VHH binders against Putative methanesulfonate monooxygenase ferredoxin reductase subunit (msmD). Designs and how they scored, part 19

Target 1, 366 residues: Putative methanesulfonate monooxygenase ferredoxin reductase subunit (msmD), of Methylosulfonomonas methylovora (q9x406)
Amino acid sequence: MTSLARADDLAAAPLARENCAVSVETKSGVFGFDCAPGETLLYAGLRHGLTLPHECATGTCGTCRARVMTGEVDVAWEEAPGAARFKRDKGDVLLCQTRAVGDCVLRVPAEVAAKPARHQIPAYRTGLMENIRRLTGDVISFEVALSAPMDFDAGQFVVVEAPGLEGARAYSMVNFTRSADRIELVVKRKPSGGFGDWLFGATAEGAKVKVFGPLGRATFHADEHKNLLMIAGGSGIAGMMSILASAAEADHFRTRKGYLFFGVRTLADGFYLQEFAQRVVEAQGNLEVTLALSHEDPAGADHPDHPGVKLASGMVHEVAGRAMAGRYDDLIAYVAGPPPMVDGALRTLITQGGLSPSAIRYDKFG
Below, E stands for the ipSAE of ESMFold2; O stands for the ipSAE of OpenDDE; V2 stands for 0.75 times the mean of E and O plus 0.25 times the DockQ between their complexes.

## First folded at step 6 (VHH)

Design d6 (from g11y with F29I G54P G56S S58T Y101T; framework vhh_8ghr_2; at its last look DockQ between E and O 0.01; V2 from the best seeds 0.00; counts 0 for: pae E 20.3 > 2, placed apart)
Fold by OpenDDE, look of step 6:
Structure d6 (fold): chain B 366 residues (1-366), chain A 122 residues (1-122)
Amino acid sequence: as target 1 above (366 residues)
Amino acid sequence: EVQLVESGGGLVQPGGSLRLSCAASGFTISSYEYIGWVRRAPGKGEELVARISPSSGTTSYADSVKGRFTISADISKNTAYLQMNSLRVEDTAVYYCARYTWDYSGEGLDYWGQGTLVTVSS
């Protein structure tokens, strides 16, 4: 239950009127950057090129932990799940939920570099919501026309803020292109409402949103020359679509193998099936796609409407484990989906597959 | 040119009422996420007292003014209002109108008026 920060607790925290100077003490040394009024410390640091630790960048994972040593800060989401174990009295905060009110000194217990080695420095953009479409009963895709082109690696995500909605949401890019003017994103509608509900509303189309990115480290690189194992559940498929697109562009499957397992509840919950079929054909036998059905038994081994898409019964990580037995050589695994699925997949890959943790790249989507 | 012009401030007795107005020009208030009122009391920091989403009508208040102050917006007039009732001595401050948005430089209150002084004194 991603607790939508209730709009009501607008603690009138004084926002800074001017940029604040932020000093960050890390294991690698001391770094400095400016934080704009209302900007989170994480985003400010990241846009300045610091490799501050983060995963979700939206208050859930807890990876962007820091301690405020001196200065005044404002925490936008006090009840953020990622901060549940923090010692507030000691000044522990999530960088992604904290804004500078004045000049401040932070301690980040991690290695930090002043420039990312491989990834683009994230930046702010505006976007217009376009081409909102329903993929399934509870899955929506939409495009964002960006105010400026964005370079990103396949597997990365952006953070989106919508008018009238509190909090930022992280979404993986579905598409892949250089200097992208448009990005495609996927959202699974949750019962708790929020962004998903807003997308179903009449006001979403044409709406102006704030975009920050690209973010994330679960990225595909053709120059690694590895076989690809992709395990996805629900909206986690988004990043895998981007990876497939990038791999296709690089002609990766000419010489390497790809295995995609997509977990859904029933056959009717499947989406991007035509795209899968196309990618399988393009890969000339070197890409296998399996739709794993957790709540339905398929009538056959192949999808009735989409040749080349295989069907299997079970949880996606279990299906993948069975299918991949003995096939883990020269492999990088990508895992994305609900936290229980990701955890299950990680366990399977490490214990049964014998994969090193360094060969597994993953995103947990709440 | 972007302008926010506050009016309606003045001297009032405790328990009294004032209505502040914020006339916006150079931009449309409905194009921004929020219009807000921020106050600065002597010797104190800035406090966001109220904000409104002009497009949705959603409002938020500081605990200190909740139940006493009401923020509203008239899109046709491109104007925001703050109705202040049951004023207290501690409400004495300069009240600023500000807009909240996101841009390439970040997010937050990005433009402020010159402010209007509200003095609550017996």
Scores: ipSAE 0.000, ipTM 0.230, lowest interface PAE 10.4, mean pLDDT 89
Fold by ESMFold2, look of step 6:
Structure d6 (fold): chain B 366 residues (1-366), chain A 122 residues (1-122)
Amino acid sequence: as target 1 above (366 residues)
Amino acid sequence: EVQLVESGGGLVQPGGSLRLSCAASGFTISSYEYIGWVRRAPGKGEELVARISPSSGTTSYADSVKGRFTISADISKNTAYLQMNSLRVEDTAVYYCARYTWDYSGEGLDYWGQGTLVTVSS
């Protein structure tokens, strides 16, 4: 992939003209990789098979923290939300927002492995935008037909760069299949959202985009044999659809319980409801799905048009906390949504549910 | 019961200062993306004046108040504040404390207080 596809090539400091050798000192030892001109340190390390820490990969979360020990780097987004607490005079950076100027050494305060057995190695791909459809007035789904098949785990995401738009945007896969030729993504339109506006335009269908992934560590694996709790706000529901698809393929709910809580404002804002109802029927009593309505008190406990879907009033993390009392045995939780919702859900699961942090997998996005 | 109770409004001369408080009860302000202040002047629509993320401390301000107003939050007291300096007649409005939903809706505020009147007049 060429560096012109990345919005960060407008950096204030000069970019490298050729590959740079990068060394990362980690709790697990020292690893090296080449970083291409204009490439972020995070993507370079990930595509070389290193399990570098990340959650959002877009600058908001802070998980990809590192410290520059030697060499000079270029920080593309100094005001990134994930870097708000960093000690920049000591060389703290976000790997996802940082490019090499020359050969460099960084310290990554995390355990890092090279090409472990479960790890899906990210790669750059291109793809064609297809099957763009409205799910609600402000939610649109689309597919990307990939230039090369992608293996991904349920719960993972990609970053997408559209032509003429600056910046990559992260989207969780809605679908699940091995060696996928296509990925399905969903976006909720913001009034000033460039990618959402582009999707409503006449030129989006058939357009070529750049894709990097799969990314993300909040993954579902049926061979762990756990009950599932899924809490989603906003577009975080996308990864839960992928998890449900993977669980259905494995017949997971024949012997295990599942609980999905999806937060929307009103009943009319719900989407994927028919898919949820079908999954509830297939699970024969072992999957419960609740639509949490933050701006509406439902008339009854069941969705009027999708009887397998329950309704509750409140914020999704609070609805889940009330409903899950006493039901946390042998469970892994998946949480995806805005940082305050994820933080609130994590507190609830640890304090009320007694879950260890290792039993909670999450993605924060801004 | 969720409540947002504003206080600290009143009559002040141009160039003066006021500090508004918003005491939250029935929820923890750190559990929400933002808490903020919206004002409604006579005969005008609502204007988002300022907001803060209590967990990160990130703030934003309307252009009309930048450099004059400062929003803050004290998580231990479950309270947000708006320090209003260099007040102008055009700042006369009812000021509402407001809570934002956690879902990525873009649809606006989900709960409002009763409001406190600020009158700037000489």
Scores: ipSAE 0.000, ipTM 0.143, lowest interface PAE 20.3, mean pLDDT 82
ESMFold2 (binder alone), look of step 6: mean pLDDT 79; pTM 0.792

## First folded at step 7 (VHH)

Design e1 (from d1 with F29I; framework vhh_8ghr_2; at its last look DockQ between E and O 0.01; V2 from the best seeds 0.00; counts 0 for: pae E 21.6 > 2, placed apart)
Fold by OpenDDE, look of step 7:
Structure e1 (fold): chain B 366 residues (1-366), chain A 122 residues (1-122)
Amino acid sequence: as target 1 above (366 residues)
Amino acid sequence: EVQLVESGGGLVQPGGSLRLSCAASGFTISSYEYIGWVRRAPGKGEELVARISPSGGSTSYADSVKGRFTISADISKNTAYLQMNSLRVEDTAVYYCARYTWDYSGEGLDYWGQGTLVTVSS
């Protein structure tokens, strides 16, 4: 009876018991901040007001790359896609996936400021999940009642941690309001997505979640006085909804034009159609909304149930490219969706549209 | 023009001390650059002795000099220093001040001074 030696539980690297002092060497100088036990270096730095480089803040994009120069750290997600090309032996880490175990010195080869110029400093909040509703077969909308009001710019997102689920998930705000007590978020259910599945469960309603934000720089500002081009795929539409709301509030479309292209597979996969129709009416002809169907040919040029919403066949970036031919003047483009879609859109906008990269704001949703 | 000018080298007995200075011009040593000391001994290759991030004060030393040498920087003077204590005969070399740049791809040396000779001899 050979006693199977219990595989020694690889003792999870001990998390810090106290706050750690973190020093970050950047192109703009050295900054210091405290990192709480279990807190990621990115979030710690961001809540202290540092403009640390990041996009997804959830381990996918790789933008928050840093090198640990001294000290001990713990990586929460070793297999994070954003770290796939990192030289771990040299101390490369994702700030969004790394926790301080002791005092540490990091290198971040980017320009960093001690205070965001336009954005609010992100903070932790508690949220309550409310009004979970199904928008389509695989898209869910839900509200989060926040423990404290949150100011944010349209186009920003928050990171949500749900009980019993590992990892943080980033979701763009759908709504726009000052001092928001509630935010609306959208999630597309993925076959392997724990959070999506959880949302369909009976335990999600009323559940307490941890919220961190606002985050993101793909933001709308009415004072820029630019035409708006918005290209969205799937749940990427969330941020665009917020932008539209903000634009409406600012009466932006009185003097500027808006173009929204929303990519879905089939007509049945469309959502927020009533909202689109309303926004089109409100804009008095200065907003065009097109639903791009990638896997279905529309029977007509207009949505049968929602007048004012145009239909087109093809990938959303292609549809946008065709429709926007010759109309790229004095605009800022917003792109959000799956990475391949975003890449396609960027290519179209730059190569065909002649847009400067500075005129394109985008989020890649993994 | 970026320039690094070393000074403070000379002849010293074993166990003695020297302080090298590196005056930087044409750039500020506070932000994106690291300053280091590289030495070249006769018949030997280049060895990074010490480096410092002047803005953050983080330091790194070769094992051969750890505990004996101290690198520092005065941002106000745009000058880096190498305090060398307990000098050994094997520390005899030309010491160069060097600027390092760094990015996500790695670190690189982009500028050197003319060097200052340190001779440790009885």
Scores: ipSAE 0.297, ipTM 0.694, lowest interface PAE 1.9, mean pLDDT 90
Fold by ESMFold2, look of step 7:
Structure e1 (fold): chain B 366 residues (1-366), chain A 122 residues (1-122)
Amino acid sequence: as target 1 above (366 residues)
Amino acid sequence: EVQLVESGGGLVQPGGSLRLSCAASGFTISSYEYIGWVRRAPGKGEELVARISPSGGSTSYADSVKGRFTISADISKNTAYLQMNSLRVEDTAVYYCARYTWDYSGEGLDYWGQGTLVTVSS
C-alpha cells in the first residue's frame, strides 16, 4: 500500500523507469538482483530465484524482515502488523512491503539459496475468477484461470489481489497438476474479510485478479519416501488436498503411511469429506483421516455419512498428539492453519513426538 | 546482460509474408507473463501488435493485424516469432520485441530490443 505521495510513481509510463540494482547480504552470502521501481523487494528477489524468507508475503507475519544498509527505499505499508516490533531507526523493513527508490543494499538475517534444485520460481500472472461455489455456509471454493501456466509443488500458495480491495492475500492451492492453466483455492469468509465478502458478491465471477506465485516452503515430494503427518485448521486444509493429490499421483501410500487431522468446530463445518473418504479407500489402509471437532462431542468414532473419515473431540493439535503416540518413525509433518493452532501443533510434535524442527514443514495463516 | 535481438525484417511486396524472430538472452522467456511485438511506423507512435504467454500459448493481437499475423514462442530456443502474412503498406514500421510482466501497478513493458525494419512497398 503506497502513501498518497507515492501514487504517481505506480502509474508512471513504463518507458521512463529504470531497474534498481539490489544487493542482499545473507547468512549464505551476498546475492544481487534487479528490482523494478514499483516492485516489492520480496517479489523481485523471489522471481530471480532467491529463496528469500517469507510466510505470508502480504505484510502480516514479519518473516520477510530485512535491514536497509545503504540506499533509499519506499515502504508501502508502514503500519503493517508484521512490522510491529521493528527497530525503525535502524532501517528494519518488510521485504514484501518495500520497493527500491534507487540502488540499495539490505541485510537479510537468513539462509538464502539461488535457484536450488526442485525450486519453483515465482512469476506474476493475471487470472480470471471462475467456478465460485459455497462448500459450507462460510467456506467458498473458486478457481483462477491463469494468464500463463504455472508449475508448483504440492503445499504451495499464491498471493491474490482483487480489484478494489486493499492488500494481497495468500491462498494455498487445493489442486495439483503439472503446468496448471488454472488453480483451485478455498477461503473461509470472516466477518471483517473483504476478499471473502467480495467472493460472495454478485461481481466476483469473471473478475480479473493479480496473482503472484508459486510461494511457500512447506512442500511435499514423493521421492523423499516419508510417512506423512498432516495437521490443518481452517483454510490450511487447502494445501493438504494438494499434498494428497500429489501423493495419489505418485502412488505414495502403497508403501508409506499417511495421517491427516483436520480441525473444525462442529460436524457440520467439515468439507472435502467425500474427497477424503475416497483417498482413504484408494490408499488401501495406509491413509487415516480424522476430523477433530473443537465444539462438539461426536456420537461415534466414524463419520455417519463418510465412514472412511474418523471423528474425535478436541483441538486438532491435541487430537493429533493423542492419536500419534508411538507412530512417529520415519515421518515428516506438514502443519497449516492459524498461528495459535500451528504453534500448538509444533509444540506437540517436538515435545511428544520427538521430531526435529527439520522434519516439520508449516505455514501460518491469519 | 539482458537482450532481445530482433531479426527477419526486410523489404517485401504487398500481400507478401515475413517471419520475425526475437532471440532472448540474459533471462528465460517463460519467466515473464508475456513477450510481444511493438511497432513504430513513420510519423506514428507505438502500437502493441501481438503478445503471447510463452508457457501457456495464450495470444492477443491488435485489431489492425488480426487474422494476418501469428505470434508463437519456442521456450527451448528462448525465442519468440511473429509470422506476418498478407502484408500491407501500412504495416511498414520498425518492429520491436518487448518483454512484459504484471506487477501491482498493472501490466507493463519492462524491456525491449533495438528493432528490425519491415518495409512493405510495391
Scores: ipSAE 0.000, ipTM 0.110, lowest interface PAE 21.6, mean pLDDT 81
ESMFold2 (binder alone), look of step 7: mean pLDDT 78; pTM 0.785

Design e2 (from d1 with F29I T101K G106D; framework vhh_8ghr_2; at its last look DockQ between E and O 0.03; V2 from the best seeds 0.00; counts 0 for: pae E 24.4 > 2, placed apart)
Fold by OpenDDE, look of step 7:
Structure e2 (fold): chain B 366 residues (1-366), chain A 122 residues (1-122)
Amino acid sequence: as target 1 above (366 residues)
Amino acid sequence: EVQLVESGGGLVQPGGSLRLSCAASGFTISSYEYIGWVRRAPGKGEELVARISPSGGSTSYADSVKGRFTISADISKNTAYLQMNSLRVEDTAVYYCARYKWDYSDEGLDYWGQGTLVTVSS
């Protein structure tokens, strides 16, 4: 009766019981901040106002790379895609996936400032999940009632952590308002996506979540007085909705033009169509919205149920490239969606459109 | 070492005012979702008097102090305050400053100061 030795619960490396002092060596100098137990180094630095490099803040992009020079740290997600090319033996880590176990010194090979120039300092909030609704077969919208008002710029996102689910997820705000008590977020359900599945469950409504933000630099500012080109795929449309809302509030389209291209597979996969139609009317001809169908040919040039929404066949970046020929003057481009789509769009904008990289703001959603 | 040090308590007449301060050290108040004041009166249980989210500025008050007390926070000084106006004899208590964890757990306030005594007496 061979006593099956219970596999020793690999005791998760003891997290720090106290705040840890973190020193970050950057190209701009050395900065210090405290990291709370269980808090990631990225979030700790960001909430202290440091402009630490990041994009997704969720372990996928690799932008928040740092090297641990001294001290002990714990990596929450060892298999994070963003860390795939890291030299772990040299102490390379993702700041967004690393927690301090003790005082530590990090090296971040980037310019860093002690205070963001235009953005709000991100903070922790508690959220309550409310008004979960299905927009399409695989897209869910939900609201989060925040424990404290949040100021954010249109185009920013928050990181959400749900109880019982491992990992954090980044979601762009769909709405725009000052001192927001509620934010609207959109999730595309993936077959392996724990959070998406959870949202379909009966337990999601009324659930308490952890929220950190606002984050992201792909933001809209009306005072730039530029035309707007927006290219979105899937849930990437969320940030564009926020931008449109902000632009509307600022009466931006009175004097500027907007072009929105939203990529979906089929006509049935379209959502926010009524909102688009309304925004088009509101803009009095200065906003053009095109739904790009990648897996279906539209029967006509206009959406049958939503006048003012144009239809086109093809990948969204290709559709945008064709439609925008000769119209790239005095504009800022916003791109959000799956990485392949974003890459395609960037290539189109730079090579065909002749846009400077500085005129392109983008988020890659993993 | 984490510390919350309360000050500003004392003896005051009914109708008077006091301002309490809570100086935090060993952590940043903005790292926590809430800073709160809890009071314990003789023979009574603990009562959450007021709380503030330092980062968002949202506040909440017990009904017993609503309209009379104001909680605030200065992130730059890592300090929270409680302005107490129109004090009543029933406000007599030891007032504690406390921090609320940043996570979404319902564990509530997880660290308390030593407290400061407020006595309202004619």
Scores: ipSAE 0.000, ipTM 0.231, lowest interface PAE 12.3, mean pLDDT 88
Fold by ESMFold2, look of step 7:
Structure e2 (fold): chain B 366 residues (1-366), chain A 122 residues (1-122)
Amino acid sequence: as target 1 above (366 residues)
Amino acid sequence: EVQLVESGGGLVQPGGSLRLSCAASGFTISSYEYIGWVRRAPGKGEELVARISPSGGSTSYADSVKGRFTISADISKNTAYLQMNSLRVEDTAVYYCARYKWDYSDEGLDYWGQGTLVTVSS
């Protein structure tokens, strides 16, 4: 159980800090914003409408690199994988892992715009946890009814902070709609506990959560007119569901091909299969969906209960590599899942598929 | 992935000592205003035992453990410790490492681990 009043009632209040004025010097101009106490530089800049570089928001990718020119900052995770190539003696930091201690100036080696047209500007929202349900033995879906509508692009994510579990956890949206009153998210339960355990606790349904987003720049846009390859493991399927919904709204598969590979352990671990079957029918032969089973050999090549969903044995990146031979023309790939799956898929797409890294958009999580 | 992994629990006689460790991964402990220890005794709710500000070094303790327990942090190892001396039978509990940011509301805590059992038996 979680008795939050008692857990915090002997705590000394931390010393309060004031908002800090932050200035970023970029390839396209100098921009200023306020950073609240405890807020990362990335979130502060993004909510002020700046197109700061980012992809993961978790410290792993390195895209949010900046250099401290003046002032003091607090770096949360100096050993972050995204900082491995940084010149630490020159003040290189990850914006997503860094807070201002006082007024500061940073250099961002990227072009940055302020509030460009049709840019999805992140905001802090509150929301109510609703419709918490188990999809499989270890996959949980839930919805958040938002305090204010959110516009987002398919492939974007939010960070969610639950009461008593402060600390942002990133989740890709499953749904897609404009001016969304609610978002649908999935999480894979982990043995270590945490947010997944909280979801099944006594107070999760109806609980108020904090939400920041939309985040992420690895997005689907039908007007790019690309064939789509989607490779997902576990709850990584969430962003692919959003992409399929956006593609359906745009009638994208009338003229373009799509290939979705969804990796699970066994047939019983599959979810969203009815939705996939419906999307295959709607695409009239231009969308292929394969459920890759890492711990089971299927009896046949077609799902018995969901016509249009194909079955294959193997790890999802290996299944995709075999199926996609000769099919990489004019294609962009979206990959999401546990790090070993994503790493395997990236190797396959580059070495076998000949895709440049710029044609691959991915999220590692686990 | 954010994780807090507790270790160092076990069976100890009254008056003995244990040192608990909390190894953090997926974040740097200095990024949060506090990291600390919460315990749950059999049939009881959670009690905040100790907390430390890793960057500032300030500490606070529950009255029940003052003078017996010492919390510390090693930023280079991304690890917090709870040195528990002069243990009593009433210290028997599952001990959880927890992190929190003060600025995230009244609830404070944003994640904790699976816990480590400490049994003090006469």
Scores: ipSAE 0.000, ipTM 0.094, lowest interface PAE 24.4, mean pLDDT 80
ESMFold2 (binder alone), look of step 7: mean pLDDT 79; pTM 0.799

